# Miniprotein binders against o28286, part 1

No score or structure here was measured in a lab: all are predicted.

Target 1, 103 residues: o28286
Amino acid sequence: NYYYEANYDKELVAYDEGVFNDRVHFTSELLGPGTYRIIAGGTGIVEDIEIIDRSGNVVAKHEDTTNLLYGSSNSFVVRVNYAPPNPGEEYEATIEIYRYVEK
Positions, changes and structure headers below are counted from each chain's first letter, unless a header gives other numbers.
ipSAE, averaged over its two directions, is called F for ESMFold2-Fast, E for ESMFold2 and O for OpenDDE. V2 adds 0.75 times the mean of E and O to 0.25 times the DockQ between the complexes of E and O.
Where letters were taken out, [cut] stands.

## First folded at step 1 (miniprotein)

Design EH1
Amino acid sequence: SEKKVWIRVEGDTVTIEVEGLPPELAEKLAEAVKKLAEKLGDPEKLLELVRALIRLALELGDPELAEKLIKEAEELIKELEEK
ESMFold2 (binder alone), alone request of step 1: mean pLDDT 59; pTM 0.406

Design Fd1
Amino acid sequence: MSKVTVTVKSDDPEKLLEVVRELIRLALELGAKVWIRVEGDTVTIEVEGLPPELAEKLAEEVKKLAEKLGVEVEVKVEEGS
ESMFold2 (binder alone), alone request of step 1: mean pLDDT 77; pTM 0.709

Design Fd2
Amino acid sequence: SKVTITVTVKSDDPEKLLRKVLEAIRELIREALELGAKVWIRVTVEGDTVTIEVTIEGLSPEDLEKLAKELAEKIRELAEKLGVKVEVEIKVE
ESMFold2 (binder alone), alone request of step 1: mean pLDDT 80; pTM 0.766

Design Fd3L
Amino acid sequence: MSKVIVLVKSDDPEKLLEAVRELIREALELGAKVWIRVEGDTVLIVVEGLPPELAEKLAEEVKKLAEKLGVEVEVRIEPDSDPEEREKLAEEFKKLFEELKRK
ESMFold2 (binder alone), alone request of step 1: mean pLDDT 69; pTM 0.612

Design Fd4
Amino acid sequence: MERVRIEIRTDDPEVLWEIVRRVLRIARELGVKVYVKIDGNRVEVTFEGISEEVRQRIAEEIKRIAEELGIEVEIEVEDKE
ESMFold2 (binder alone), alone request of step 1: mean pLDDT 74; pTM 0.652

Design Fd5
Amino acid sequence: MSKVTVTVKSDDPEVLAKAVAKLIELAAEHGDPELIEKAKELVEEAKRLGDPEKLLEVVRELIRLALELGAKVWIRVEGDTVTIEVEGLPPELAEKLAEEVKKLAEKLGVEVEVKVEE
ESMFold2 (binder alone), alone request of step 1: mean pLDDT 62; pTM 0.518

Design Fd6
Amino acid sequence: MSKVTVTVKSDDPEKLEEVVKELIELAKELGAKVEITVEGDTVTIEVEGLPPELALKLAREVIRLALKLGVKVWIRVEGPSEED
ESMFold2 (binder alone), alone request of step 1: mean pLDDT 75; pTM 0.675

Design Fd7
Amino acid sequence: SKVVILVTVKSDDPEKLLRKVLEAIRELIREALELGAKVWIRVTVEGDTVLIVVTIEGLSPEDLEKLAKELAEKIRELAEKLGVKVEVEIKVEPDSDPEEREKLAEEFKKLFEELKRK
ESMFold2 (binder alone), alone request of step 1: mean pLDDT 74; pTM 0.689

Design FdF
Amino acid sequence: MSKVIVFVRSDDPEKLEEVVRELIELAKELGAKVTIRVEGDRVWILVKGLPPELAEKLAEEVKKLAEKLGVEVYVRVEEGS
ESMFold2 (binder alone), alone request of step 1: mean pLDDT 79; pTM 0.733

Design H3a
Amino acid sequence: SPEEIKKLIREILELWRKLRELLKKGDPETVLELFRKIYELLRELAELAEKGDPELIEKIEEKIKELEKKIEELKKELEKE
ESMFold2 (binder alone), alone request of step 1: mean pLDDT 78; pTM 0.709

Design H3b
Amino acid sequence: SPEEIERLKELIERLKEWLERLAKEGDPETVKELEEKIKELEKELEKLAEKGDPELILKIYRKIFELLRKILELRKELEKE
ESMFold2 (binder alone), alone request of step 1: mean pLDDT 79; pTM 0.723

Design H3c
Amino acid sequence: SPEEIRELLRKIWELLRKLRELAKEGDPETVKELEEKIKELEKELEKLAEKGDPELIERIEELIKYLEKFIERLKELLEKE
ESMFold2 (binder alone), alone request of step 1: mean pLDDT 69; pTM 0.589

Design H3d
Amino acid sequence: SPEEIEKLKEKIEELKKELEELAKEGDPETVKRLELKIFRLEWELLRLAEKGDPELIEKIEEKIKELEKKIEELKKELEKE
ESMFold2 (binder alone), alone request of step 1: mean pLDDT 68; pTM 0.521

Design H3e
Amino acid sequence: SPEEIEKLKEKIEELKKELEELAKEGDPETVKRLEELIKWLEKLLERLAEKGDPELIERIERFIKLLERYIERLKKELEKE
ESMFold2 (binder alone), alone request of step 1: mean pLDDT 79; pTM 0.728

Design H4a
Amino acid sequence: SPEDMERVAQEIKELTEKLEEVAKEGDPEKIKRVAELIKWLARLLERLNEKGDPEMIERVARFIELLSRYLERIAKEGNPDKVKEIAQKIEDLTKELEEK
ESMFold2 (binder alone), alone request of step 1: mean pLDDT 71; pTM 0.682

Design HB1
Amino acid sequence: SDPEKLLRKVLEAIRELIREALELGAKVWIRVTVEGDTVTIEVTIEVDGKTFTLTITAKSPEEAEKKAKEILEKIKKELEELK
ESMFold2 (binder alone), alone request of step 1: mean pLDDT 74; pTM 0.643

Design HE1
Amino acid sequence: SDPEKLLELVRALIRLALELGAKVWIRVEGDTVTIEVEGLPPELAEKLAEAVKKLAEKLGDPELAEKLIKEAEELIKELEEK
ESMFold2 (binder alone), alone request of step 1: mean pLDDT 66; pTM 0.548

Design HE2
Amino acid sequence: SDPEKLLRAVLELIRELIRLALELGAKVWIRVTVEGDTVTIEVTIEGLSPEDLEKLAKELAEKIRELAEKLGDPELAEKLIKEAEELIKELEEKLKKE
ESMFold2 (binder alone), alone request of step 1: mean pLDDT 64; pTM 0.506

Design T7L
Amino acid sequence: SKLTIVITVEEDGRTYTFEFEVEDPEKLKEAIEKLKELVREKNPDTILVVVETDSPELALEIARLVIRLFLELGFKKVWIRVEGNRVLIRAEDEPSPEERERLAKEIEELLRRL
ESMFold2 (binder alone), alone request of step 1: mean pLDDT 68; pTM 0.615

Design T7a
Amino acid sequence: SKLTIEITVEEDGRTYTFEFEVEDPEKLKEAIEKLKELVREKNPDTIEVEVETDSPELALEIARLVIRLFLELGFKKVWIRVEGNRVTIRAEKE
ESMFold2 (binder alone), alone request of step 1: mean pLDDT 74; pTM 0.716

Design T7b
Amino acid sequence: SKLTIEITVEEDGRTYTFRFTVEDPERLKEIIELLKEWVRRKNPDTIEVEVETDSPELAEEIAKLVIELFKELGFKEVEIEVEGNRVTIRAEKE
ESMFold2 (binder alone), alone request of step 1: mean pLDDT 72; pTM 0.679

Design T7c
Amino acid sequence: SKLTIEITVEEDGRTYYFIFKVEDPERLKELIEELKEWVRLKNPDTIEVEVETDSPELAEEIAKLVIELFKELGFKEVEIEVEGNRVTIRAEKE
ESMFold2 (binder alone), alone request of step 1: mean pLDDT 68; pTM 0.631

